# VH-VL binders against o27280: the designs that were tried, part 348

Target 1, 266 residues: o27280
Amino acid sequence: MDSMNVPEVLEIKRIVEESESVKTFIFSWDFRREVRPGQFVMVWDFRDEKPMSVSLIDPVRSEIGISIRRVGEFTDRVHGLSEGDLLGIRGPYGRGFELMGRDILLVGGGIGMAPLAALADEATARGMRVDALVAARTADELLFLDRLEAAGVNISTCTDDGSCGFKGFAHERLLTLEENHDMAAVCGPEPMMFQVMRILDERDVPAQLSLERYMKCAVGICGQCCLDDTGFRVCAEGPVFWSQELSRVREFGRYRRDPAGRRVPW
Key: E = the ipSAE of ESMFold2; O = the ipSAE of OpenDDE; V2 = 0.75 times the mean of E and O plus 0.25 times the DockQ between their complexes.

## First folded at step 15 (VH-VL)

Design Ad6 (framework fv_marstacimab; at its last look DockQ between E and O 0.83; V2 from the best seeds 0.79)
Fold by ESMFold2, look of step 15:
Structure Ad6 (fold): chain C 266 residues (1-266), chain A 118 residues (1-118), chain B 112 residues (1-112)
Amino acid sequence: as target 1 above (266 residues)
Amino acid sequence: EVQLLESGGGLVQPGGSLRLSCAASGFTFRSYSMSWVRQAPGKGLEWVSAISGRSGKTYYADSVKGRFTISRDNSKNTLYLQMNSLRAEDTAVYYCARHDWYGSFDYWGQGTMVTVSS
Amino acid sequence: QSVLTQPPSVSGAPGQRVTISCTGSSSNIGAGYDVHWYQQLPGTAPKLLIYENTDRPSGVPDRFSGSKSGTSASLAITGLQAEDEADYYCQSHDSSLSGSKVFGGGTKLTVL
């Protein structure tokens, strides 16, 4: 662990409530440490440390934003913090998204929209046309809609319960939308990503998918973030993978791993 | 502003051929799928054919398969419809229409009249 | 014989509310495909009025509204005005017709 991998303690500059369960924490950031959409940071609350995706990258204001869903004890404690409170941040880490062509499709489920919101900002700034399929269980959990609309992104929504947009799963909605994209970026629940990847592969659309696995070191040494059979390390070779890389991975979409490394169903 | 300008309509004999063109401007043409939609005098709208912007995949209504060919030239921002073996039933105003992502036709030309008559 | 069925005509007085139905099947509206609506004023090209069942393009007044339920859709026009006199078409996609776009037969709206 050299000096480049120690957490920097930063003040929370602003907190944006994205939904009842999701907050974005904004920090001042020195962009001599470049941050790219799809990379992650390790967030340290002085007790525990978890990987989180960067959702806002603003070099003009020298700010980054990190979106965190309340899902357990760590995230409950972080959600209890206020502006001016401190968090440790180390990173960024991992391989970010690569943009190509002029027309990009984003497919995000729940908090998976966080890295895609950052990518949408970069894509629109490059003059790309951006279409985004934003999925959630219910309307109140759809993320970043106003921000995406303000950026000129074309939005389609789907909710499991039908409370907003198409009633059903993201892959079911995707089948009813026009095919016109040079690439896709996908992030969300792994079963959703698997189904979406299959459709995009059949359509011959290059796709990049952002995965999560259990992480400890973030620099590729400990092996806790490895995928089955391939030896890929999510923290080093990912978290963003091309669909053809993932097609060789037996576990993708079929099961996940708990903190002890045991296989459990989705 | 988005503009679609059809041309190439006219009077043609049964069994004849005609080539329609649609000049597009005000948007990135290659990023959009395009359709031809026709309307016989006093009748409703009928979708005829479509072509995707990126892949160039083509689609045809059963009534025109084997007789009509849709194509595009992305370097000239132009959509084409080659109509062969024309019949009286093909008499219509032919519209050029742009697809949006949701499957609607968000922009239309003013149409060009094709009359198939002896 | 249209895949999507619309009434051939509807009428209303200025200021009234009218609705236009669009009835499909399990291979189109019932398969989850959206319904879009077009207004065609006499002697002009069609204009997109409603897309994605309920959404209005910029510049379309909020007195036009759409809905979808099951295998059917509806266009509602409130505050009817003389300039609303036109033909109205619903449109969707039908998987049984080689995945083709389909239109309803059209509805002539007469403002009395």
Scores: ipSAE 0.666, ipTM 0.828, lowest interface PAE 1.2, mean pLDDT 89
Fold by OpenDDE, look of step 15:
Structure Ad6 (fold): chain C 266 residues (1-266), chain A 118 residues (1-118), chain B 112 residues (1-112)
Amino acid sequence: as target 1 above (266 residues)
Amino acid sequence: EVQLLESGGGLVQPGGSLRLSCAASGFTFRSYSMSWVRQAPGKGLEWVSAISGRSGKTYYADSVKGRFTISRDNSKNTLYLQMNSLRAEDTAVYYCARHDWYGSFDYWGQGTMVTVSS
Amino acid sequence: QSVLTQPPSVSGAPGQRVTISCTGSSSNIGAGYDVHWYQQLPGTAPKLLIYENTDRPSGVPDRFSGSKSGTSASLAITGLQAEDEADYYCQSHDSSLSGSKVFGGGTKLTVL
């Protein structure tokens, strides 16, 4: 077996509290193992294992960051950890974002901003102009604003309740903004991504979208993350897809799978 | 440093034509939408026309629709405004302005004066 | 006649606070489009003063502030200075005018 598939036990170097429900766990990383924004790792707390997006890639400090939203038992346990504690990390897996052009639009919702934050760092380091539409339910749930600002990213915010920035959804805000971008990267709730993709298609902006699905093996074997009609495995062919690819995915924006694999509406 | 420099203004008779140019420098021209905004003597600002940086889609105020044509040459970093069938009410200083992401005009030229008179 | 309505003039003494209103409608400010503000000094081209309702470009002092609520926006100037004497314009986007940018009629600010 490839050593990549064996969890490496890593010490949590530091923890950044991004919001009430989101923490970033930082680990030392050997960058001989390449990692790209949009890729994910499997996080193992010695009881369960979950896929998590990489939100920080720092070759200078030889560190990566994984941002985790507190949403269930596994994440509850992880959020209870302290600096110096151990986690198992295997990966990275999946297809990450591809940067192209000079001007990039980022559209993120909630924890979806995690991989986009990493992408923003890379894009800005390459001298690209980065505009980021950051969406959340409330102001308190907006993520990585300071980090993005420090990186030189132009930010627009929107919140469902209007507590910060535009009152409304990301796709609504997007309609009020200029459309001059070479490509877009999108990550967040799937209904958001679906609407955003439609707008970007209408504007002829090439778009990459990162899907979230329940993944077990992360190596394209178990099939639990397969997308209907296409056979795309989110862990192998994704999680980042081009809009043209997702246009072929019937379930995209329409329904999701629960942990048992049953169809449930959004 | 971002710079916009308008040219092509002058005196023209009613019904005549004039072509304005705006030379842009200091930024990636193709990445930005551009507008023409005019200001009649002693009057307020009036948006005239816009052109997308990426798609090239054009927009016009009702007051100039059918008479004015906005265009751009990204290879020359130049914005144009072809003005036909000019009227006295078209007399104004014409500004070239760059759009930022939010739809504001973050940079302006110094303007070029267009006078339509018999 | 302007799509956005501004008072034609406002005045204040040095050190005072003045506000300039910008009233729109459901098709522009009320539709969620941002309001931007410009300062035009006599004999000069307009300068961006406030963008995205509240944000200041680099170089604009914090004496200038913007706000938006409902179908209206407001520019506030605190600690009024002589150099603030200028024309001020609000600008937005109107969905009913084929994607047109729209300006207010402008407000002449006089420092007494």
Scores: ipSAE 0.879, ipTM 0.931, lowest interface PAE 0.5, mean pLDDT 95
ESMFold2 (binder alone), look of step 15: mean pLDDT 93; pTM 0.948

Design Dd1 (framework fv_marstacimab; at its last look DockQ between E and O 0.87; V2 from the best seeds 0.80)
Fold by OpenDDE, look of step 15:
Structure Dd1 (fold): chain C 266 residues (1-266), chain A 118 residues (1-118), chain B 112 residues (1-112)
Amino acid sequence: as target 1 above (266 residues)
Amino acid sequence: EVQLLESGGGLVQPGGSLRLSCAASGFTFRDYAMSWVRQAPGKGLEWVSAISGRGGSTYYADSVKGRFTISRDNSKNTLYLQMNSLRAEDTAVYYCARKSNYGSFDYWGQGTMVTVSS
Amino acid sequence: QSVLTQPPSVSGAPGQRVTISCTGSSSNIGWGYSVHWYQQLPGTAPKLLIYYNTNRPSGVPDRFSGSKSGTSASLAITGLQAEDEADYYCQSYDSDLSGSKVFGGGTKLTVL
């Protein structure tokens, strides 16, 4: 069995409180095991296991960070942990983001900014110009602003209630921006991503989007994260997809599956 | 005021080559994707090619793939279309068009005529 | 043969209301991509008339309006005037044609 499929019990080195509902858990990492922005790991609290995006990749400090939003029983337990406590981590899995061009646009909503923050670090390290549209329902839910700013990212904010930046949705704010970048990376609520993708397609900006689905095995075996008609497995062929790939996925932005596998609208 | 001015059109034999240019002014050129759209005599509009604002991405209609090359020089505010292996069916007025924030073509040049004939 | 289907011609008397349909499919209009409309007067370059389904650029009279529903879009012209005689094209994006920008076949509007 591939060693990457065996959870490693790691000590929480540090915890960063990103917001009221989001914490970043930092672990020591052996970078002989490569990890890319957009990939995910399976987090095991010795009771349950959930996929989580990598939000920090720091080869200098030999650390990775995993940002977790409190949304249920599993995440409640994890949020109750302290520095020095243990978690099981296996991975990384999935296809990460590719960087191309000189200027990139990041569009993120809520916890979707997690993988994009990691991508921003890589892009800026490569000398790329990075613009980021950071969206959330309210100002207090905007993530990684200080981190992005410190990295040299040009930030535009968008909030549903107008408490910070543009009042409205990410796609609406995007329509007001005149710049067309070489590439875009998108992650957030799927309805948001759908609208953003459409605009980017029409602007001739290549886009990569990170999808979220219920994933169990993370290795493309169980099929729970399989997308209708295409057979794409989010854990194997994704979670990062090009817009052209997603154009073949008719369910994208239209419906999803619940934990029981039932088809439900967004 | 936004202005687009096409040039380089003319008569060419089948199999020949031609290079079109579009001089842009009145806006920040690099911020906008640009396209070529053509119109055969008495026919409708056909999208030909597009290029992203920074020039990192190019797109082509199937009818011109492998034969046409779109490029831009942002330092000169100029869009180009290199047309090789020209065919009779490529005969058309070629328009330079700017892509808006909404993906529409919000500004057009007056066009340059390309005639492919033996 | 166009990806977007328009009637070849429509006509109306001055002051009347005319509509031009643009019928697409699940890979373009039905996918959620926006529809734009262009007016081309005889011997001139196309001009943007409607953008993003329903919006008018500056200088376009409010008697021009656009709508979109399902896999189709429509351009409506009220209070038809002689100067409206032109070709009209709808335009969208198609995901199944390698990311092509697609035009309708065009509609010739004659003012009687």
Scores: ipSAE 0.841, ipTM 0.915, lowest interface PAE 0.6, mean pLDDT 95
Fold by ESMFold2, look of step 15:
Structure Dd1 (fold): chain C 266 residues (1-266), chain A 118 residues (1-118), chain B 112 residues (1-112)
Amino acid sequence: as target 1 above (266 residues)
Amino acid sequence: EVQLLESGGGLVQPGGSLRLSCAASGFTFRDYAMSWVRQAPGKGLEWVSAISGRGGSTYYADSVKGRFTISRDNSKNTLYLQMNSLRAEDTAVYYCARKSNYGSFDYWGQGTMVTVSS
Amino acid sequence: QSVLTQPPSVSGAPGQRVTISCTGSSSNIGWGYSVHWYQQLPGTAPKLLIYYNTNRPSGVPDRFSGSKSGTSASLAITGLQAEDEADYYCQSYDSDLSGSKVFGGGTKLTVL
């Protein structure tokens, strides 16, 4: 089957409201197209297409879940859909997370918890101990808490406004955590990821971080997702990078590029 | 009270081997990354190796890669450094050090002397 | 040559203020990594003096202070006392180097 680069039109099987602004859209999926946590798909609403993280990978039920935060016109249109409606999906694309060692720390901010929820399932299935630091601006935006708890993940929460758990940023909570882990996986707002990566580097915790960049082709040929000073393509060599790869990337956490190629602060 | 106690140093010929141990007490050992840091006589501090709290990740300075192996036994609260193919430039006091949640080396052992000489 | 550059020695009279510099680069201090300071009396193990740029562990007098700016850090000692005579090391993380943990070359402080 040669369908990886052509959108497959799939019926929305189920919609889970994860928060006021985040929904998970669940589709039947043929797992001969292998999907790994940290990979992404391009979601096509018949007008535009955007990269979205896979949050559920369930080969037993032959289901995949895509979590989408409402942030603009495309995501508003998708959030207006119902079960039975159609979306185009192409992929998966990119390099996923690699698990190592006996335990893992997940650090997720907002929608960044989506790929980490999928990773938590794989890590627990391998018998790893999983701790998760789940961050958001406010309690109502904390994602996947019940799912993570049911999977046996040990959860710490932090919210900017203190409405749940630690009051403050994820990196501030991380500084108060005593435990050292064999590895970490990090996904969320890039400024958060920069601060978390710095701390993890200093603690001797190897970390993988998932980046977001503008994408067109998703297969590494158009160059729109390239990182300064390295030539890494987020859609091909990433979106998941090891911290030592990102330590060479001066733009990480500092700026991004718009579609016209101009530097834009985060 | 956090305590780190190194042992296993001594005099060894070039090409020889030694195994250093560091006994830890006063804290939950498995929660902390540990390092070996060395200091040649009259010289400064040089980081040698690190290991994650659960032991799944290890790091080595270029000068010791392939010759030294860091390990830990969390059931015995003990850190190890297996040193093979020793060279004269490995002569140093070897310190066991704990990595804090802020990334500093917050506790150090007294050190054990390794001398590599014919 | 050390990745972090410190003056080989500094001196001061009792009661004076001295500073010890720690100069790094864009791959360590300038990247945003923290700086820690250690005091080492002759024949003894290093002791943590300042961590995370500016914090003092319990038991360290408030006359010791740290700062970080750009690619450099500084340790200041006010009210210099005879027992401050020691070697001082800065330490950080370097993103370009294997192993990543780097110490300065050390500074011998002499109290005159």
Scores: ipSAE 0.717, ipTM 0.885, lowest interface PAE 1.4, mean pLDDT 89
ESMFold2 (binder alone), look of step 15: mean pLDDT 91; pTM 0.935

Design Dd10 (framework fv_marstacimab; at its last look DockQ between E and O 0.79; V2 from the best seeds 0.00; counts 0 for: pae O 4.1 > 2)
Fold by OpenDDE, look of step 15:
Structure Dd10 (fold): chain C 266 residues (1-266), chain A 118 residues (1-118), chain B 112 residues (1-112)
Amino acid sequence: as target 1 above (266 residues)
Amino acid sequence: EVQLLESGGGLVQPGGSLRLSCAASGFTFRDYAMSWVRQAPGKGLEWVSAISGRGGSTYYADSVKGRFTISRDNSKNTLYLQMNSLRAEDTAVYYCARKSNYGAFDYWGQGTMVTVSS
Amino acid sequence: QSVLTQPPSVSGAPGQRVTISCTGSDSNIGWGYNVHWYQQLPGTAPKLLIYYNTNRPSGVPDRFSGSKSGTSASLAITGLQAEDEADYYCQSYDSDLFGSKVFGGGTKLTVL
């Protein structure tokens, strides 16, 4: 048995209020266990377990951060915790982002910015130029702006209501940007990612996209996160996919499966 | 005014090599992906290769993979196509084309003729 | 043989309306990729005519219009003029070819 599959009970060192609905929980981390941007961990509150993306990787402070949006019972409980409280963490799991080129474009929507924030830190540390398109429904839902700015990221914002930056959707804003990136990383609502991917493909910009599916085991056994026709397991072969891989996934941007496994439209 | 000027075409024997160049002016070269598109005599358009604005990524049609290499020098505003192991079916006018922000080829050069014949 | 299928030729008299079809599949137009159109006058390089399915670049008359539906696209030319005699190509991208650029076979438009 891989020791990584056993949850470690960790103390919450610090909690950062990112927005009204998003908190980042910071934990001490032994970096003998490698963690990459785009990977996820399973968070256990001793009642239930959910996959969460790693949003902070800090080898200097020996810390990781997990950003969690309040969306249901599990996350409600977690959001009620305080510094010093305990959570179970197992992982990391999945395929993370790969960095290539000199200039990278990040396109994120809502909580999708969580893994991209971690990627931005790594990219800037490597001396890459990073542009980030940060999208949200409203200005108060835009995440990690100060953090990204501090890292030297060039930020463009997009909001549905125009309360900050470009008024419209991420793919619309993208159409107004120049084609000067060597690669892109995308994470957010799947309809957004679908539109963004098409534009990037047309621009000859290699793109990696992080998918979100209902994941139960995180080790590629249960099949809950299996993508139709391809056999791709989001927890094992993903969650980060190249656009060419997703081009083989007919359900991408079209439908998803609910917790019961039923097909439902986006 | 945007201008693209191809050069380097000519007659070459099968198995030979040729290097095409495209000189760009009138725009910020590094901000645009570039492509080569060819057209055999009396035939339609065929996409050959593409390169990202900063040159970090390249793409090829299956028909030229392993034989052609696209590159660019942004300091010289020049696009290149190194063609090796040329075949008769590679005979065509080769166009340099700029990719727009909307993904279309919005500007084309006048093309340079490549003839592969024994 | 082309991934996108166009009629080899169309013809019309001056002042008439002609339509050029571009038939794709679920892996290109049906996948959601945009369609662009190019005009190539005899002995010249291609020129962008329609981009992003329906948009005209500056200098292109409003006689030219593009549309897309399902797995196909169409170029319409109203008020046909002698100078419209040219080859027309549709262009998109194909997911089965890893997002490669694909052209239609081209349509020769003759003005009678």
Scores: ipSAE 0.084, ipTM 0.679, lowest interface PAE 4.1, mean pLDDT 92
Fold by ESMFold2, look of step 15:
Structure Dd10 (fold): chain C 266 residues (1-266), chain A 118 residues (1-118), chain B 112 residues (1-112)
Amino acid sequence: as target 1 above (266 residues)
Amino acid sequence: EVQLLESGGGLVQPGGSLRLSCAASGFTFRDYAMSWVRQAPGKGLEWVSAISGRGGSTYYADSVKGRFTISRDNSKNTLYLQMNSLRAEDTAVYYCARKSNYGAFDYWGQGTMVTVSS
Amino acid sequence: QSVLTQPPSVSGAPGQRVTISCTGSDSNIGWGYNVHWYQQLPGTAPKLLIYYNTNRPSGVPDRFSGSKSGTSASLAITGLQAEDEADYYCQSYDSDLFGSKVFGGGTKLTVL
């Protein structure tokens, strides 16, 4: 394997506790390996390897941040690490977001805000106007609010339980906004993304959406991340797709695949 | 109250050109996608073209691609349709329509007639 | 051919109920795109009648109602009145025709 496909062992420089269930691990990074918002990395804990969102891309400080939600054995072990501990990182992989126009809407659910936070930094650095709709089940699970506000992003929040901002789902909040943008970037639970995509389609707002699939190789060889009907591989042709590309994907929002490749309901 | 006022229709020979305008008032124009919808005499509604609120994306029916260009000037609250290489089948009333946040055409102008006749 | 299919005409006596169907497919109504209905009185511009499947704008009487099921939608009109005589169009979006706004072929309602 060449150096792109072999994990580089890096020291955890800093850990930011974003919520009870989400930590951001910050590493020094050589930006000769270009990283774009919406690309992902494979994180190796010397036992297992999982795809993770890049949430911070800082060429000035030579740092990247990787946000990881605790959801199982692998992420439990990684959450138990301390500054100075080592992780393997390979990547980045995939197609990132493209910025278009002068004003952008971000719609993020849960950990899906991670790549959108990186995109927000790039957009604001270009002098673009950024509105963000940040969604979670509860107020304590809303991510990156202080960071987005400090960057000059205009934030709307929604929570399923109403503990912060609009009570309800992201797509319900979106319906109450009489506002149009040059583009939107969407990342979160696939059912949320499907609902948001249809609203944006109906409003003629071009949208890019970041999808998740089971991954093994991350370079498009194994086929484990494929979408039905198109043959798109999330790790190679995505994870970011335009809504036009997804308009032909029957599985989007209707079902997902388990690690064995079987169709299961959302 | 929302108002949409089309202008620029008329009689034109096949192969000719017209530019339609739609003056908008009573709402924040740049926040809404807009469309042109046409209706040939005695026929149903046919969507022609759409443009996003900020103008970054345009869409066209297959029957008009390459001949019609939609645009907007958000500083003047005006929607345009440049129609080139006109054909007899383009004869219709052309409506300016606003897209709501629910995806419906919630306001329509009264239309402007375009007649393409040799 | 129209992506959304409507009957060409329907009729009813004053005070009666009629329904107008709008039949689509898995790429439009069945994909989950919403259905909107427009009324066009003779010699006038279309007017929004029902949006987002079931909602009525201000000023539309509650004798007009919409529904959506599977790949189809329906407009119901009760208590028919002479002024309801008009053309009615359903409208949605289609994922296979991305960017296109699709209208049904229209239904002429005649009040007998």
Scores: ipSAE 0.671, ipTM 0.856, lowest interface PAE 1.6, mean pLDDT 88
ESMFold2 (binder alone), look of step 15: mean pLDDT 90; pTM 0.927

